# Ledger of designs, part 10: miniprotein binders against Ferredoxin--NADP reductase

Target 1, 346 residues: Ferredoxin--NADP reductase, of Oenococcus oeni (q04hb6)
Amino acid sequence: MDNEIFDIAIIGAGPAGLFAQFYAGLRELKTALIEATPRIGGQITALYPEKTILDVAGFLGISGRDLVNELKLQTDLVDSKTFLNSEVTNLKKIASHFEIEINHHASFLAKSVIIASGNGSFSPRKIDVPGSSEAEQSGMLTYLLPGLSEVADKDFAVVGGGNTAVDYAVELIDHDCHVSLIHRRDNFRAMESSVTKLKNSRRTNFLTPMKITGLSPKKEKLEIELQSVPDGAVKRVSVDRLIGGFGFTASSRTINQWEEFPEQFNQGFLTNEAQMTSIAGIFAIGDASIYPGKSDLIATAFGEAPTAINQAVNYFDPDRGGPQHSTSLNKKEVFKHDRIKSRYNS

## First folded at step 23 (miniprotein)

Design ll6 (from kk4 with E26Q)
Fold by OpenDDE base, fold request of step 24:
Structure ll6 (fold): chain B 346 residues (1-346), chain A 93 residues (1-93)
Amino acid sequence: as target 1 above (346 residues)
Amino acid sequence: MEVVIRVEIRRNGRRKEYYYFVDSPQELRLILELLLELLEWENPEEVEIRVRAESPELAREILERLREILRELGFRNVRIETRGNEITLRAER
């Protein structure tokens, strides 16, 4: 890793962190975006990619996935550096900088830190049945969707009854996969329109009400043993891959091990009007930030991100002056972006 | 397993860098799949991938997979540099 001192280290690549990365890029700041998971989008990508979000200003409604994609598209306008599969294992103050340790192995230096981790790290709820470990080791069982470029005509199984499982199933059928959706009930705790989409798809096979009782990795296929919940009848199905769609559990356990530990309340960090934590130079935004009267909304996080960045700049470089108005971006370049033309010229 | 994958892409005159830290063979498979997805989504004009692995053998295995990914995505002029446990791939569209 280059011994680069970042102006800001942003922890968490959720909506707040993504927007912070973009806005920091608009200010030509050297920023590292550090994400514990191998994916961008945080909780949205992990938990509810197909959930319609209605409370983000300027959208009548937008899916979680589409919102993340829009945030990613904004980052196309700036230079960016993103560290994935990078859990922040320690945060230490070293003189006038912060040392951010990732995975107990690597470290970054930054002049300031913005915590955008939401309510903690996300771990998948694992399937615990005979053969689950072997299936996971073989890659035939995963808890995230694979790359979707080579999944056409493959047979997938998705297990779960919430938005995560339904969203995974929707995404797979949209990429011409066959999906066996496994749930212990006939009723899904997911967005009804998404469930209806699956019901109307010829590519979706509902295996309900059923539970997985065993997994058998074979050379080319994963055999899934299923048991009917009502009658105990056993069924076996063979798929290319099983996706565990039980969602994720949030853990703040790693954050609690930081040498620089800002004051916390309910898994968030207490912040002032500047989005600064109890530790000078460490800020928090989005669900990672807590203050009296806060609304836990993505829209709020989008307001907090510029505040935190501007205050971070004031902290490490008080002479740099106020935020450059977005006027420094060549508006012509923004609207010439191939991905933007299709949306604003219709 | 200790593998670091650095991906630098150029698109519309901007540079994006992505780093992946890999500690297991399972994670490696996942990350390579996600890297394919990333490169497909980003659709860059140029890509540079640097791999640092714990062994030359592992580095070569990763290299072959990355070469396949780049080929699948229609990248051309794939250049490969190898320095011990470090491999650099460069390609353009």
Scores: ipSAE 0.614, ipTM 0.891, lowest interface PAE 0.5, mean pLDDT 86
Fold by ESMFold2, fold request of step 24:
Structure ll6 (fold): chain B 346 residues (1-346), chain A 93 residues (1-93)
Amino acid sequence: as target 1 above (346 residues)
Amino acid sequence: MEVVIRVEIRRNGRRKEYYYFVDSPQELRLILELLLELLEWENPEEVEIRVRAESPELAREILERLREILRELGFRNVRIETRGNEITLRAER
């Protein structure tokens, strides 16, 4: 980092940012993709990975998870640098470059910036009961899915009654976990097919109608104190982890504090037809961008990304040629990729 | 706690790099779980992992955890290079 300047810093690793990273790679640009959370995929990965999206061009329906997988696979064809668990805490103009500060203590330089996340990030709605802070500090209470590689046969509890909780429970069941699903009502406000899948699984234990009244982290397990809603009877269960599934709210904790903060409207940055913001060299795409006639769709963001990349090149390197036809970029190494080989081995 | 973990995957003549910034012991546990998940998702034949930590002791603690992760994924011939607070692991399978 200290020995090079990135051509483009891309802020946010949702679908728009991932596609921008890939497209910039096709142009052989040096990029930094910066994501505040420890996973790529943005709101899709965090909120609705199993939901089918009908209006992504070229797909006859695709789940949020599968869309992110396809976007990640595209980056196998280019060089890429992705910074995770990395919040941009300041953006500052220094001479002809931008300084991007990460987590209040690290920084690097870029010739241009593409904002691909909305003004602010999402924050989970948190449980507030005796012992919840201690449980969270111990790592036994979380609000996002943990790493799923080592979770088989572990005991999870998930609390909540909406799509977030039900989707978390389905993911855990699909990875061979045991799940106690806790909700204060017998009915769930979630997709019926997902609820039915949980009801038909031997790995699901419904603890409803019940509410959590306390949490006690022990050495190996988390003790959850429950209270039956109808009669007030107290029950205690012991699990490896508890995941809060209460959904998320928008958060704008640090972006409003940037020294280079472009003009915004309705929580989006105003952009022109080049996807450029009010600050020269700073562009916005996807949910970060607003302009007359904007539709907030993934399909729209996929068109905005190459426009922003090509206009960023015009900004910092105006003598560089324009975009090339992608079929002229095919090389023998591309045909070695397993997905591409499968189309030629059949 | 300030830890930087760099994961480098070489594939098809291209280099994919992931960087994790870690500010707490709680985050470190989660990040190491997610690193295992990432490596399964990427499914690389070769990987380089570089850890920079506040102290050599912390870097070595993280090293032990990373060796376990690489072993669980079936990597063999893990080579380790240490330079002060920075540890580099190289592995293949």
Scores: ipSAE 0.717, ipTM 0.927, lowest interface PAE 0.9, mean pLDDT 85

